Miniprotein binders against q9sl92. Designs and how they scored, part 9

Target 1, 330 residues: q9sl92
Amino acid sequence: AMESDASCSLVLCGKSSVETEVAKGLKNKNSLKLPDNTKVSLILESEAKNLVKDDDNSFNLSLFMNSIITHRFGRFLIWSPRLSSTHDVVSHNFSELPVGSVCVTDIQFKGRGRTKNVWESPKGCLMYSFTLEMEDGRVVPLIQYVVSLAVTEAVKDVCDKKGLPYIDVKIKWPNDLYVNGLKVGGILCTSTYRSKKFNVSVGVGLNVDNGQPTTCLNAVLKGMAPESNLLKREEILGAFFHKFEKFFDLFMDQGFKSLEELYYRTWLHSEQRVIVEDKVEDQVVQNVVTIQGLTSSGYLLAVGDDNQMYELHPDGNSFDFFKGLVRRKI

## First folded at step 23 (miniprotein)

Design p3
Fold by ESMFold2, last read:
Structure p3 (fold): chain B 330 residues (1-330), chain A 118 residues (1-118)
Amino acid sequence: as target 1 above (330 residues)
Amino acid sequence: SEDQIRELADQLRELVDEFQRAVENGDMDRVRELFLEIFYLAYAILDLARQLMREAWRRGDPELYREARELMRIAYELIDLAFDFLRAIRQGDLDRAQEILQDMRELADRLEELVQES
């Protein structure tokens, strides 16, 4: 009810007094903006008792904030029950928000994927976007793989803490998350360059407890551990930031090579043999290659039976890894 | 298996000794290499624990469940200690670094105790 075509309500919540004072400053100046001149109403968490209910379907702000012990990420939260894009909130307001701020919504009716695909999230999906900074443009594209890995490990971490069998979330390169051959989520990374820094915004959608139309984490868990306590979006988000902060620090200190072994154990493509289909003049040429990993720039590295190296790009190829076919496109 | 846990405990003790020598020598490149070895050792323990947990649920086996839980606790503690160690070294807090190495040795002892109890 607080969201309309002409306005949007955002609830601000800080972990400590530092973040709370930032929230007050933002509210007093009404300094957050959205695309298309949507009017924004800012509400402090302390003022939002009627909007912020502790019920089954609303993101529990206090549960999340009480759970986190991170030093940088997830310490400033923006929530709305319904948004067109959590990504727009953090990306368009990057300079106004503490780096590491996260925007969460219960329902997102216009999400964005890597290819401008729209996520239509039902209730029960974890939909969030957060920010970070990087200086080295050569490694900025690799952050999407760090995030993907952190999501998969966060899900396992929550299962482990609850004494439950882990959910084997796999990565379908470059940015999709799968369980048992069915998609359960995806990530989107965008960046802008300003003042010698890359301002990076990361969006994540994850099917935690949605009843339809695909599978979700809790459906998989119920199949392995009937009558167990189910996963909550707040627990997964907290675990994500705890894991991501560690992985991000390692990534920044020692590069993606430090995480590669863990990443390749989690993705779907290790030693996968695929047919690369290309057109030479007016003939289709098929080459069998074996996926080896990622190049230093973040593209797929493969080797043919002739020991020649192939570099496969998401924009230069079409991919059907379940059929084992990669087509080169102009 | 029992032999896997013994080998992991031995590897942890060896790595901790190497950590101590690298710090004493001021060899920060070696410290970062050893951090990564400990990091992946902890994930090897965690992966074993995760497989045992799935099996415990499949069989309804409370002894296997207990073993998986203890391995998980050890793995998560080791991951946290590894990151705390690297932070202590970056801050020049060598006393804290030595405390963390001792805590890692205690985790190796806990791994070996699991072998005795099985």
Scores: ipSAE 0.827, ipTM 0.933, lowest interface PAE 0.6, mean pLDDT 85
Fold by ESMFold2, last read:
Structure p3 (fold): chain B 330 residues (1-330), chain A 118 residues (1-118)
Amino acid sequence: as target 1 above (330 residues)
Amino acid sequence: SEDQIRELADQLRELVDEFQRAVENGDMDRVRELFLEIFYLAYAILDLARQLMREAWRRGDPELYREARELMRIAYELIDLAFDFLRAIRQGDLDRAQEILQDMRELADRLEELVQES
C-alpha cells in the first residue's frame, strides 16, 4: 500500500481589505492547524483559481461575499471543497481567526481515525461552522436556540427576497431542523472558557440541494413553486449571518426572552403532551406532562397532570418526540 | 385581510408616537419595550405577507403576489429601522433617531396606501 500524505488546502477570503490583510498574515505565518496535524496549505482566494470553481457544484465564494452586509459575522471565510470537519477548523484555530469567521465545505467526510459523532455531509448540503464570544456562562447554552431560529428565518428570508413561498422549517428541540416530518439539518455548539470569556464554536448542517439522506429545501420548494429558481447555499449563508447578527445583538442586549415568541412559533413542541418514564427501585414510573417552553437555563419546561413543574435535560433523558416519549437515562 | 393591514398601520403609528414620547422623557426601559413591540409588529406584517405569497403561488394570482411583495418590503424595512433606531439612541444621535421615526410613519402610510388602492 502506498503511503499518501494527507493534505488540506484552505482557501481564505475576506470581505474587505481589513480581512484580506488578516488572510495574508495567516498565510505568511502558516498559522492554522488541524487536530490530527494534517498538512495544511493556506491559499488566498486571489491565488486559488484551480480550487475556486465558477459553477453550480462548488461553493461560490464571490457570490457569498457579495451578499455579506454584516459588521461582525461572516466577513472572513475559510473554504475547502472537502474537509473532515468545518467545526474543528474554527474551534482549534479560534485565537488565530477573527471572531465571527466561518468555515464552509462542499463535502464533509469521516477522516481516518474519526469514528464518533462525525456529521458527514454530501455535496449540496450547506455545511459551515463559525465563532463567537460570550462572557456569561449561564446563557451560553441558549445560543444554540438563537442559531436555530436564525437558520429557520434565513431560509424564509431568502424565499421572501426571491418572491417565493416560504419553506416552513421547524425546530425539534434541542438542535434539529425539520420540514414535513423529515430532518433537514442540525446545530452543534461547543465552547471553551479562556481569559474570562467563552469561546463558542457553532456548526450547522442544512440540506439545501442534496438528494440524500432525507429531504432538502429545494425538493420542498419544487413542490410549491415548480418553475422557480432554486435556493443556493451561498444565499442562505449570507441571509443567515444577516439575521443572526441582529438576533445575537438582541439576545445579548435583552436576553433570550426577547426572541422566545418567535422561537415558540417555530418549534414543534407547543402544548405537546409526552410521557416521562423513569426507573425507581426497578419499577417503571410514568408521568404525563405538557410541554410549556424553555427554562431560563434552556432546558425543557413541562407541567404534569398533578400540576407539578418538570425540567427535562438532554443529558439526563432520551427523547422520542414523534412518539411522545421521554425516558430518563440511568 | 384589508382590515388586518389597516389595523397594523394604526398600531405602527401609535407605537411610533410612544417611541417619540419615551425618547423625549429619557425612558430607556420604555424604549426597549417599544422596540420589541415594533419588532413583533414587523413580524406580524411579515407573517401576513408570507401567507399571501403562498396563496398567490397556489392561485397563480399576480395582484396578490405584488401585494405580498410590498408587505414584505415594508416589514423588512421596519425591522431595519427598529434596529437603526436603537443604534442611533445608543450613539446619542437624536437627529438620526427622529429621522428614523419619520421613516417609520412613512411605512404606516405605505400600509394604508396598499389597502386604499383596492
Scores: ipSAE 0.816, ipTM 0.929, lowest interface PAE 0.7, mean pLDDT 85
Fold by ESMFold2, look of step 23:
Structure p3 (fold): chain B 330 residues (1-330), chain A 118 residues (1-118)
Amino acid sequence: as target 1 above (330 residues)
Amino acid sequence: SEDQIRELADQLRELVDEFQRAVENGDMDRVRELFLEIFYLAYAILDLARQLMREAWRRGDPELYREARELMRIAYELIDLAFDFLRAIRQGDLDRAQEILQDMRELADRLEELVQES
């Protein structure tokens, strides 16, 4: 029985004195809010020694912040041992937080089930959300692919730094991450348009050290490098922001085309053939198309049997993106 | 892999010479193109290093492990130097930019040393 749905504590941590002063200001003004009238207690890292739940399994704030060498992203951190949604924390407080702020939790949950029992997710998952700003709405949908690429490369970077064999994390369109045919993570991007800018919130979940119900990164690593040092959530998050900041700068300077070659090396869908259904009059006609990549708008680009190029869109009625795709000639 | 490393070293050296000429000519469009070539060269070195690291662990081969580790260090240094170079150029710090180009030439020498030390 966790009591976080009635109240929660948010620990604020800054990389430098600039971010630490922001944290003090937020605490003094009690400036952060959550939906559903959740009571929020703001706590500075310097005050938080008695809030570390399960010290061995809690996110290590110092380890993460010591790893941060970025100029913009990951320099302001919000942590709680248990939250309903890291995404809500950063999105509802976008204007109050430095752009690039990250919220991390050890356990993320939704309201109780019908029996009033507490519902919790496995520990060992890296669950975080962070913010960014963009001005060009046409490229906002592509940010999710920059993020997914940065996650896959961050995992490899940590393995490289430790002298370990890489873990081949693959991207399944639109936002799922897979290893050995099993899902290990996912990405969520949301945005709002305010004051001529897009406020973008990005959520990431990654199975680093949770054994079930799917696989996790450390299980894969043990299979390749027994007796090795295992991956820590803090190391991966630090590597993520280091890699993402570089990829984001390149993306903003030269567009997604600059990253496409690297992205398609990690993608599951190269030359994948999919069946799409078209309704012609009163008949359902199945057509086979071959996936070619992403369009400039961020949908799937495919070629049909007629050698025409199509953009594949969800039909709005299916939960399976590939089964429910409709094509539009481009 | 010996031939691959030599080819990568040769390509790096040629790209650094092109960087030098682009800076001397004030050709920022060419600098951006060359940045992408260096960026993907660094990832080609990383890809090779990552394959060698997997093989080193599979075989328990400490010499292959050391080669893979050095290639990884070179690749990561090259990525950092490429981004630092763009920053130096944007800041108008040409002395720093020239220092970075020399550091990139030293990385090409380190690549060739890996091939010759066998």
Scores: ipSAE 0.810, ipTM 0.926, lowest interface PAE 0.6, mean pLDDT 84
Fold by OpenDDE base, fold request of step 24:
Structure p3 (fold): chain B 330 residues (1-330), chain A 118 residues (1-118)
Amino acid sequence: as target 1 above (330 residues)
Amino acid sequence: SEDQIRELADQLRELVDEFQRAVENGDMDRVRELFLEIFYLAYAILDLARQLMREAWRRGDPELYREARELMRIAYELIDLAFDFLRAIRQGDLDRAQEILQDMRELADRLEELVQES
């Protein structure tokens, strides 16, 4: 069967003249590439208006770009109706894109999850990845928590602005998003050290309108407000960048400690008892610990029944991080 | 709810007065601490507003809806002012910092007005 020459179309959008000139430059050089050597077609937003049939289900570029009032994040947008991975687009082209560039897709068919897990996201999911730079490598692992927090607050901000009852999106450590005990999203951060900076690529997936396999935000909203207007992916993404820019600035100025209280109010793990594994003389011993918070390195902090503090480490083998935790004395 | 809003208004005024003193004294460490206090105060207002909004929708109460909307506006404005204040201080723009403190006082007055109208 001829694998059809599935040319990937990337629509390039700039908030201002600066980002628009970057888009023109990228198109003229044809500089954007995918890791799998998929043929990429670069299209400017001005040219795409004639190509985007009014499919009411497509990401509305104008709605998003008109909402953006940020200084650093979300000002350069790459959209595609279908991508293997938004994360691959921004990470592979990191040096060609403005810092804070975002890639969005309506359908992601080979989305990167944690480890080697593939995230498939049908229509109705908000699937995006963006770039940032960090200088201190010690705090790079904490950026995922800032992102998680910003997503949860962005959903609430959209509800609040619309005069709707808020959707209580909670964080399952380290990077999953839950509503009413059901997974609705997840976050992936990757980093590379280059030119004396950490180049961080952040991928987010959120079920806005797709109720499969668990639930979506709009299904939860309809349960609280049946006659309400639904949340749009563009509204959530705009609110995310506005929230994230503030939280990132606070994080860079005062550290993650400034956000810890808000994070602990948002996560699922306050006083949670978990089973951890210890290796004692080649035997696996199970112990119970109570989660207290995060360590400065971004691991789970827990107390044992012995009143000893422990840092919890993933075993690297378990799909569920809570099933493969190893304790280390602090 | 009314007693909680009054307490939040009083706390906001106290924190603004402490900010004023910290700026006048050049105590930048205290300014950073007070920023976090204002930031979390704004979230306390926002949490209250979100609770009231949920209750307004549950009851179909338009008065409670209006109260929740006003508290949300105040909380969001306070968050924006807090970040703008930190920016002004970092830039050495003390005039802008003083303007922002006055705008924060006006938000405290709006919180009290909301309690008096209810």
Scores: ipSAE 0.856, ipTM 0.942, lowest interface PAE 0.5, mean pLDDT 90

